# VH-VL binders against s5sc42: the designs that were tried, part 13

Target 1, 176 residues: s5sc42
Amino acid sequence: MTVDALSNADNQDLRDNFIANRFLSHEAKLLDQRRFTEWLDLLDDEIRYIVPLRLMALDFDREVRADSFHINDGKVNLKVRAKRSSVSSGWGETPPSRTLRLVGSVMTDRIDQEGVLEVESAVIIYRQRAAIGQGDVLAFRRTDWLRIDGGTVKLLKRVALLTDASLATPNLAIFL
Short names: E, the ipSAE of ESMFold2; O, the ipSAE of OpenDDE; V2, 0.75 times the mean of E and O plus 0.25 times the DockQ between their complexes.

## First folded at step 4 (VH-VL)

Design s26 (framework fv_cixutumumab; at its last look DockQ between E and O 0.02; V2 from the best seeds 0.00; counts 0 for: pae O 12.2 > 2, unsure alone 74.3 < 75, placed apart)
Fold by ESMFold2, look of step 5:
Structure s26 (fold): chain C 176 residues (1-176), chain A 126 residues (1-126), chain B 108 residues (1-108)
Amino acid sequence: as target 1 above (176 residues)
Amino acid sequence: EVQLVQSGAEVKKPGSSVKVSCKASGGTFSSYTISWVRQAPGQGLEWMGGIIPILDIANYAQKFQGRVTITADKSTSTAYMELSSLRSEDTAVYYCARDSGLWFGELSPYYYMDVWGKGTTVTVSS
Amino acid sequence: SSELTQDPAVSVALGQTVRITCQGDSLRSYYATWYQQKPGQAPILVIYGENNRPSGIPDRFSGSSSGNTASLTITGAQAEDEADYYCNSRDSSGDHLVFGGGTKLTVL
């Protein structure tokens, strides 16, 4: 791309990218600060939150089975995950992990569904467990579908592709 | 060891509501999902919904959304299912069951109902 | 009507082996659970998590799955095994539970 002039299509692409970056940055901050009630408000009521299960295979194309999942959640199940973090220490992580999310490499595209923006990003999550030992780093690619309705942006769908190397001890208590 | 004791049979008019109770004894109530399953005469089993009492979160089958309310009272180890706007098609045996698996949201949690109540017959007739 | 499909009836000769099948797209992603129900009784759990038997279920009961199909196998069928059998799993969305229509097993 040159920088001589921007068409109306280029301006829409810039606005889309700005919206996506602001949404994902805000979401990451809410999750790092454990503001789960506010995070749940970012989710569309029809949300699908998907982490495909990888199968051991000889080639990369076979490592992801479309019909097998680490996570396949709607809003009720995401509320359960969030609420578990707030109840007694007999559930989930005790004490909870501290996290820092870095979201980058953001690319946006309009798709055939009106008002829906497809967003690809790279995500790095640093996690420090129990205040001792070494922290973990989770790195993965993520695709998000954002529903834009006037001035409101909601997460409609998320697909996060974990690798065996990036999650040495799978921890599904952290939102991806 | 764990037992689920349900309330007695009910005869109801169309348009009314019914509330069935399910009291757990001999085990930890709040750690499991309590599910509700019904069976109309000569028909199969139909999942209606369930509740995780410790989290106070209920989930409902789409067919019953808006007509069913599932609640729990941890102090009495009792779950309740209330079905409103009854029709003749709601004539059925209503079971409660303990689900030992986690609620939706975890990879590969088994979902199985290992303890069942005896059932509560609800008859809806004019 | 259900997202999980079972044959309505199956028969087996006493002492022989029978398979009761359950088909549905969600079974590619989720295990089937199997329940036995005799007339006038509540269901009882027979198999969960592919092939786990709860205490008190005879080892002649086993489970398996392949593709979109789960199977309950009874080897050496006994007269007492005559019952209705239901499979149960998550629906295709993963949000709810669903039962198959049930299979009436007749032991001849």
Scores: ipSAE 0.125, ipTM 0.671, lowest interface PAE 5.1, mean pLDDT 82
Fold by ESMFold2-Fast, scan of step 4:
Structure s26 (fold): chain C 176 residues (1-176), chain A 126 residues (1-126), chain B 108 residues (1-108)
Amino acid sequence: as target 1 above (176 residues)
Amino acid sequence: EVQLVQSGAEVKKPGSSVKVSCKASGGTFSSYTISWVRQAPGQGLEWMGGIIPILDIANYAQKFQGRVTITADKSTSTAYMELSSLRSEDTAVYYCARDSGLWFGELSPYYYMDVWGKGTTVTVSS
Amino acid sequence: SSELTQDPAVSVALGQTVRITCQGDSLRSYYATWYQQKPGQAPILVIYGENNRPSGIPDRFSGSSSGNTASLTITGAQAEDEADYYCNSRDSSGDHLVFGGGTKLTVL
């Protein structure tokens, strides 16, 4: 790495990184506090939310199918997932997990799509399922595409790649 | 064992609205997604939208957005599909169908449209 | 003309094997379900979740998928299998359902 490569950022690069960090930090707080109605307002109407399975001995060059996803939804189905947790204990975790999200290693890049900012981050979620006892940790790399349009920032697309194999990962009853 | 019973045939004039009902019997209504699918004479199946009654969430295919409204009355276990601004090309058989899951579309092997109503014929003519 | 494409017609001789295909990019990500429809009747489910049969559907019906293609196979076709067959899946938005155009199966 050269100093020039690390420091050759214009004011736009600095602004983009600041916006991305603030957006992702705000989102993490909403999700930890289970403020799903406000979280859904952060999502673009054209949102694609993708969490692929990461199975042991899976050929990573193979074509992706439905059995290869934890989540692969647009906004309406994300709204359905969010609302299930508030209506009946049978549709979500019982009791609901307590979570703390740490979002770091945030890097931004402009792409050839007008008004869209690509954001890479590393995320750790501390999750406690039982009222008593120690929680566990879910770790993953995430790529987000933020649409910046007339002073409004929305999450347009998310791809979260879990670090652990899906066979060892418990049910994803939480958003990433 | 769950059956979906639809309302009877309708004849409507262009520009009017039609409201078709779908009553679930023999099982729990609210725990499923109810979809509406139409079929014009000699044509294929076309998904119009659906509702998840227990969540009070409706969803519509883009082609019908703004003209279709899907509602449900949990107390009577009845779903409704209302189509406005009728045109002659809206002449079709309208089906309701139960999806076993609480979402729109299949992601899990356990969720599918397994129970269908017998259809309601809607004829739009002047 | 739709996100899922099917050939409009296919024929099979009595007792022979026929394969009906459905193609679309959404099939890379979502399961296909298959419905059988006879004239004047509502559709009935024959295959769901790639290759699961509901109770009452004969074991001659099976499903498979590879890439952007889902297939319904009828091994040892019977006269009663003559019908229209529709595939169904999610569209590319991940929120809506879409049907293929349907395939008319004629058993000779």
Scores: ipSAE 0.551, ipTM 0.815, lowest interface PAE 2.1, mean pLDDT 83
Fold by OpenDDE, look of step 5:
Structure s26 (fold): chain C 176 residues (1-176), chain A 126 residues (1-126), chain B 108 residues (1-108)
Amino acid sequence: as target 1 above (176 residues)
Amino acid sequence: EVQLVQSGAEVKKPGSSVKVSCKASGGTFSSYTISWVRQAPGQGLEWMGGIIPILDIANYAQKFQGRVTITADKSTSTAYMELSSLRSEDTAVYYCARDSGLWFGELSPYYYMDVWGKGTTVTVSS
Amino acid sequence: SSELTQDPAVSVALGQTVRITCQGDSLRSYYATWYQQKPGQAPILVIYGENNRPSGIPDRFSGSSSGNTASLTITGAQAEDEADYYCNSRDSSGDHLVFGGGTKLTVL
């Protein structure tokens, strides 16, 4: 990549990247702190939260099916999941796991949809379960669509693709 | 270590304007908000306003709206606070401070200023 | 705009515990931030959020909140803790910052 290619970013790109980084970093913090109510407030009413199922294939292009998902939730289902995570119930981890979310490699792009910012990022989630020992790591790339309206930023859509295809049944009791 | 270096003391006449500078070093200036806080002699702290340099968006306390202008030069990592129509009541120490992120609405339930300049004394006298 | 109120002055005996309280409607929605200021010096951040201490702040400083109040507690006051303490928060709109009137702490 050339310096010129990198320098082609204009002030809008810089601002967009700034907004995206701050938004996603704050989101990560909320989730790490199990502030789910506040997290839900970051979500657009039209939110679509998608975690595709990655199938083992010889070709990367065939690993992801459009009709196969670990998660494909709207806001109502996300609320339910959040509630389950916030309550020590038989549906959640007991005790809840501790997480550290790192969001990086953030790139932004304005798309044709007005008021929407497309954001690509790489995410590492360290999860420490109740069991004594080393925690587990979830790594994935994520594409987010942020709705920017009147100074408000909301998460409109998220697609998180797990890097580890061997996780056939990952415990996704956490948000990605 | 992030530091904020402010301009020197000012002595002004009533009705004039003063512009105080705040240069940031040792960090990413564009990633933070700079706030301005003043303190009259023997009085408390008073927030005046702030700016997000990267966005070039400033916000002001209602009390100073229309009389204060906060700007930033990203190329020099310097924020400025200009106060016009100075009065004797404007005699105070003016501080700049690094802001945790005031301008992102409800993104943070708390706010803090963790790095402060040493202050600039502005004296308004006839 | 929203206001934050503090007692103008409090005293504590050396080694004892003192609690400085800040009150305001905005504190129902936002955490208070606490600053320490000594004469001739810039304020120093001592507590933010629920109970977060910046690096370098002694652990005898702690924060708490309840309803429309926030409190800074010094457990085991030291002579050097004599200072003015200011609470700070977003106003009710969330778009502006407000300071309390400050509390002068005297260590006896």
Scores: ipSAE 0.000, ipTM 0.566, lowest interface PAE 12.2, mean pLDDT 87
ESMFold2 (binder alone), look of step 5: mean pLDDT 88; pTM 0.922

Design s27 (framework fv_cixutumumab)
Fold by ESMFold2-Fast, scan of step 4:
Structure s27 (fold): chain C 176 residues (1-176), chain A 125 residues (1-125), chain B 108 residues (1-108)
Amino acid sequence: as target 1 above (176 residues)
Amino acid sequence: EVQLVQSGAEVKKPGSSVKVSCKASGGTFSSYTISWVRQAPGQGLEWMGGIIPILDIANYAQKFQGRVTITADKSTSTAYMELSSLRSEDTAVYYCARDSGLFWGELSPYYMDVWGKGTTVTVSS
Amino acid sequence: SSELTQDPAVSVALGQTVRITCQGDSLRSYYATWYQQKPGQAPILVIYGENNRPSGIPDRFSGSSSGNTASLTITGAQAEDEADYYCNSRDSSGDHLVFGGGTKLTVL
């Protein structure tokens, strides 16, 4: 990697990275604080939220079947998951887990689609189960697409890549 | 075993609204998703939307967004589909059906295993 | 969202094998479910989750999928199999259900 490649950021690159970092940091805080109604407002109406089961598939969109995902949701299904997580008893975690999200290694690039910013990040979620007091950690890489439309920024698409060492099934009660 | 019993045939004028009911008997109501599917004479099946009664969350096909309202009354185990601003092309048989899963995001196979007999709605001047 | 396309009609001779196809982009990600409908009746489920049969459905019915195409195969067609067949799956968002246009099967 050259110094020029690292230092020749223009004003748009700097602004995009700042916007992405602030958006993802704000989102992490909302999720950690279980402010799901406000979190849903950050999501585009056309949101695609994907947690693939495997990292090996070439031509991802062509080869994946429904049983090959941990999650493959649009806005309605995310509302369902959020509402179940908000219920005090019965369907979500009982009691709710306490979480802390660390979002880092943020890199941004504008793509061919006008107004869309591609954001790569590394995420660590520390989760403490209230019933037991024990904590566990989930670490993964994530790609987000942010739609910047005038003065507003919405999450248009998310792909969170979990490895075989990271079991998503036990952690599907929390958003990634 | 569950059975879905639908309300009787309706004849409506253009511009009015129709509300069709679907009562579940002989099984759990609230823990399943109820879908609504219509079929115009000589035409194919068309999914309109559905509801998860226990969460009070409804979901609508794009074509019907803004004209259809799907609700449920857990106390009577009854789901309702109301279609407004009726046009002649809304003349159809309207079916309710129970979905195998609780919500549309389940990764297990999602299918409609129990169907009502259908309610004929005729829109004429 | 993704449209599911079926041929409007197909014919098969009694005792022979017929394949009914359903095509759409969403089938690359989601399995198709198949329904049989006879005149004046509500649809009945015949295949779900690619190739699972509900209780009471004869083993001559099977399903398969490849790429953007799902197929319902009837091996050794019987007279009572004459009906309309509909495929059903999710649209590209995964949030909505979509039906194919239906295929009228005539058993000769």
Scores: ipSAE 0.345, ipTM 0.737, lowest interface PAE 3.7, mean pLDDT 83

Design s28 (framework fv_cixutumumab)
Fold by ESMFold2-Fast, scan of step 4:
Structure s28 (fold): chain C 176 residues (1-176), chain A 121 residues (1-121), chain B 108 residues (1-108)
Amino acid sequence: as target 1 above (176 residues)
Amino acid sequence: EVQLVQSGAEVKKPGSSVKVSCKASGGTFSSYTISWVRQAPGQGLEWMGGIIPILDIANYAQKFQGRVTITADKSTSTAYMELSSLRSEDTAVYYCARDSWFDYEYYMDVWGKGTTVTVSS
Amino acid sequence: SSELTQDPAVSVALGQTVRITCQGDSLRSYYATWYQQKPGQAPILVIYGENNRPSGIPDRFSGSSSGNTASLTITGAQAEDEADYYCNSRDSSGDHLVFGGGTKLTVL
């Protein structure tokens, strides 16, 4: 890889990468701290949240069938899932998972949609479900589309591709 | 055997409101999600919205936003759909159904028998 | 403003196969659920999640989907299958449910 290839970025590319990195870092902290109301405020009203069962082409405008997904939700469904995690009834009696998210390998590109930034990242989530015992690790590549409108940044679309999802049913009780 | 029992027929004036009830029996009401679907005479089915009683989350179809309110009383295992600012075109049979609208596998497996609402002046 | 489109009517002879179709862009992302409605009655669930049948629904009912189209197939139609059939799916946002206009099936 040449220095020219690595430094061929204009001021907008630098700004976009900085915005994306800070957005994703802030989001990770909110999710780890279970601050779901604040996390929901980061989501565009038209959010699409997708976890496919298999590797697929990652295009903002490309559509796939429902049988290809573990999750394929809009904002109301994400509100439901977040609220379910907060109740002490049968829907939330199990103690919540404790998590730590590491978000890295962030790359950004503008797309044909005005004001939309495409962001690719790699994520590792350490998850401990019991007070004592071994934790588990989830690893995945994630593509996000951020809507930038004036001074506001919202997550418009997310596609998370689980590294080992193809032949296993993942436990997705946590947000990716 | 889950059963949904709806309130009786209503005749309303334009501009008024109607509140239809849907009482669940058999099984745990809090485990249900309830949808409301209407059907005007000779017309098709139209989803109005739904509620998840245990989470106190309601969701409304765009067409009815601002006019419909869906609520639930967990102590009586009853869901309600209130439609305001009634017009003659709101004349329809209103159904409640046990639903999973929030899941990616959405379906209504148990339906009430319907409540006829007639709006006339 | 109809997001899901169905033909208003279709006919089938006793014992023959009929396919009822539902079209809409949201079907590329979400399965259709199918309901049967007879005059004066509430709808009943026939197929969900592409091709799952609830308990009590005969195996002659099946579902399929491809691209922007979902289909309900009745193999060996019976007289009691005469009814209106509605497809149901999520809208393009994923947040709301929408119904097709319905297809009246006549069994000859």
Scores: ipSAE 0.013, ipTM 0.629, lowest interface PAE 7.1, mean pLDDT 82

Design s29 (framework fv_cixutumumab)
Fold by ESMFold2-Fast, scan of step 4:
Structure s29 (fold): chain C 176 residues (1-176), chain A 123 residues (1-123), chain B 108 residues (1-108)
Amino acid sequence: as target 1 above (176 residues)
Amino acid sequence: EVQLVQSGAEVKKPGSSVKVSCKASGGTFSSYTISWVRQAPGQGLEWMGGIIPILDIANYAQKFQGRVTITADKSTSTAYMELSSLRSEDTAVYYCARDTWYDSEYLYYMDVWGKGTTVTVSS
Amino acid sequence: SSELTQDPAVSVALGQTVRITCQGDSLRSYYATWYQQKPGQAPILVIYGENNRPSGIPDRFSGSSSGNTASLTITGAQAEDEADYYCNSRDSSGDHLVFGGGTKLTVL
């Protein structure tokens, strides 16, 4: 990679990176604070929220399955998942996870679709599943498409590629 | 087990609305989702939408959005499907069914069905 | 349905095996559920989550899936299996349910 390639940015590139970073940082705080109603307001009505299945494989290209998913949700399913976290159920007696999200390695690129920003990031979530207990770490690469329309920014699509292969379906009370 | 009892047949004029009821018995009404599925004479099944009473969330098929309203009354264990701006193409048998999409995104199914309500739209 | 495609009719001889197929892109992400419907009756759940049978459904019914295709297999078809069979799945968004157009099974 050359210095010129790394330093070449116009005003639009700078603005896009700033917008993306602020959006993702704000979203991370909402999720960590379990402010799901406000988080849902960040989502486009046409949102696609995808967590592909990663299987153990000798070849990295075969590890990510394009046609299999842990999660493949639109807006209604995300509303259902968010609401479930706030209701008492006979099977959900354990306290919800406490989380801290770190979002980094943010890169942006405009695509052929007008008003849409493609955003790549790396995310680490520290989570504690019980009030007393050990925390764990979930790490993943994430690609987001942000729709910028009339001064508003909405999450149009998310694809989160989990680093760990062959995990059970992700905890539905925790958003990636 | 859960039993779903639907309201009786209706004959409606074009442009009017119809409200079909589905009363649940033999189970906890709020613990499941109620879907509405219709079938025109000699045609296939068509999902219209559903409601999760405990969450107060209704979900509609794109084709019916803006014309169908699905509600639930927890006190009477009854779900309702109201279809407005009726046309002759809405002549069909309307079924309610208990479904599990609230419980599992991958193991969804409708295991208990009402007997159906015939709605005829004619002048 | 435009989302899920089924052949409109299929025939099988008594005691033989028949396979009814359902095809659509959403089946890459979601398993099909299968319903049997006899004239004048409400549908009956036959298979869910690829290959699970509800209590009361004979073991001659089984399901499978591969890529964008789901199949319902009846091994050793009986006269009472004559009915319309519908596949059902989530659409590509995961938010809505969609039915296939149905397959009329005739047992000869």
Scores: ipSAE 0.037, ipTM 0.663, lowest interface PAE 6.6, mean pLDDT 82

Design s3 (framework fv_cixutumumab)
Fold by ESMFold2-Fast, scan of step 4:
Structure s3 (fold): chain C 176 residues (1-176), chain A 122 residues (1-122), chain B 108 residues (1-108)
Amino acid sequence: as target 1 above (176 residues)
Amino acid sequence: EVQLVQSGAEVKKPGSSVKVSCKASGGTFSSYTISWVRQAPGQGLEWMGGIIPILDIANYAQKFQGRVTITADKSTSTAYMELSSLRSEDTAVYYCARESLWFGELYYMDVWGKGTTVTVSS
Amino acid sequence: SSELTQDPAVSVALGQTVRITCQGDSLRSYYATWYQQKPGQAPILVIYGENNRPSGIPDRFSGSSSGNTASLTITGAQAEDEADYYCNSRDSSGDHLVFGGGTKLTVL
């Protein structure tokens, strides 16, 4: 990697990276605090939320399916999941997890779609169920597309590449 | 194990409303999505909308937005579809179907009712 | 405008293989589900999640998908397979379901 490549950023690149970092940090806090109504307000009405079983190459003009999905949801489906997460339906089932999200290695790029910012990040979620004393860690790469429209920023699309097979069970699902 | 039993045939006048019922027996009702699909004589299947009873959240196809209301009564394990401002074009067989929730795909209809014929005539 | 397009009719000789296709841009993102409907009966689920069969569906039925196309294949067609077949998937928004126009299969 050259010094020129590392320093070749204009004012817009710096601003985009700052916006992305603030957005993702705010979102992580809402999810950790289980503020799902406020979290849903961060989502574009055209949101696509995808957790594939295998790697999927996604391009807004040339979108292809994964071999299969854990999750492939729009706004209505995410509202359903959020309400289920807010209302405990099974006492004695897996209780709500306590979580702490760390979002890092954030890189941004503008794409051919007007007003859309592509964001790559690395995410670690520490989670602990009940008072069992031992937590577990979920680590994954995530690609987000943020729509910037007239001063408003919304999450338009998310692809989270999750390798932990334990999350395939519905009772273990959390927002990524 | 789950069976869906629909209400009987209806004959309605243009401009009126119809309410079709779908009762689940032999299994869990409230946590599954119940969808409504219609089929006009000699035509194909058309999705109208669905509801998850435990969440009381309904979703409607664009074509029926404002005319269709889907509700559920968990105490009787019964879903309802009400269609208002009826026209002759609404003459069809109306099916209810249970949809399984699967990661990656929210909707696929694994159990179907036998259908309710609704005839709209003057 | 049809979100999902199917040919209206197809024929197959007894014991031969037939492929019924469904095309639409949303199939690039979402799997198709397939339903069989016989005259005077409600539809039944045949294939879901690309290539999964419910209990009671014979193994001669299989599903596949590539690009904007989903296919239902019947290997060794039987007389009882004569029916209308519908594909079903999500629209471009992902929040609504849409059906293809249906394909009438005739077994000769």
Scores: ipSAE 0.000, ipTM 0.507, lowest interface PAE 12.6, mean pLDDT 79

Design s30 (framework fv_cixutumumab)
Fold by ESMFold2-Fast, scan of step 4:
Structure s30 (fold): chain C 176 residues (1-176), chain A 121 residues (1-121), chain B 108 residues (1-108)
Amino acid sequence: as target 1 above (176 residues)
Amino acid sequence: EVQLVQSGAEVKKPGSSVKVSCKASGGTFSSYTISWVRQAPGQGLEWMGGIIPILDIANYAQKFQGRVTITADKSTSTAYMELSSLRSEDTAVYYCARELWDYGDYYMDVWGKGTTVTVSS
Amino acid sequence: SSELTQDPAVSVALGQTVRITCQGDSLRSYYATWYQQKPGQAPILVIYGENNRPSGIPDRFSGSSSGNTASLTITGAQAEDEADYYCNSRDSSGDHLVFGGGTKLTVL
């Protein structure tokens, strides 16, 4: 790759990348702090939230393939999941997981749809469940579509592609 | 500890409906989910659906859509499962269970003793 | 709805180790939960979240998973372990629960 290819971004590309980074960083903080009502406000009413299911068989070149979905949710389903994560058992028998999200490798691209920004990122979630005392790590790549309309930014679509190692974690209702 | 107490055995005619109750004690009723699972004589366990009382949201297994209704009365800490258009194949023991959810781990840690429903003429 | 497959029966000699397996595509995404059921009784939770034991469940019970398969292991089986064992998991959407067909364990 040349210096020109790396530096030949216009002012809009720079602004888009900054907006995407701030949005995703803010979202990660809300999710880590379990502020789900505020997180739901970041989602477009037409949101599609997709986590494809990956085949775990040995294949050549470690190709990623998906035949179905861990999650394929719209806004109503996400509200149900968010409220479920807020509902505890009596006597604190299943305390919520503690999480830390690191979002990086953010790349943006404008698409044909007016006001929609495509964003690629790589995410690591550290999770420690109080009930078991152990930490685990969920790592994945995701593609987001952000709708920018009249000064507001909403998440319109998310596709999170889990790695082989992350499929072993039991916490798919954790938001990715 | 949380305890689930179910209503007594029922004998029903084909085409009728049955409503089974599940009363919770010992915990905050609204803070967990109540699932319903049935077991026909000599057969395995079959999940029918569940309700989250605090949200008043019920979900149902596809097989029972349109025939089962799960409700909750928070004032009496009681969940109900009503099954309509009864057939002989609905003869089973019906269990309620407390379903806990921890970031996607769903499991039923406390079970009622079961309610026997017999569908016969 | 996705199905979970279990062998209908397995046997083990007293004091020896047995593995009960559960197979299904949803197990690539979700850990299995295991229930023990004795005749005339309600099921009892034995293992959840891959390898967590509720209070009161003996340490001879453990869980594991690999790919599309989950296993319940009983190390040093005792006579009172004779029962039906059911695996349970979520379907691919995460919204519905699905049970395996059950495995009858006989302690010889």
Scores: ipSAE 0.000, ipTM 0.486, lowest interface PAE 13.8, mean pLDDT 78

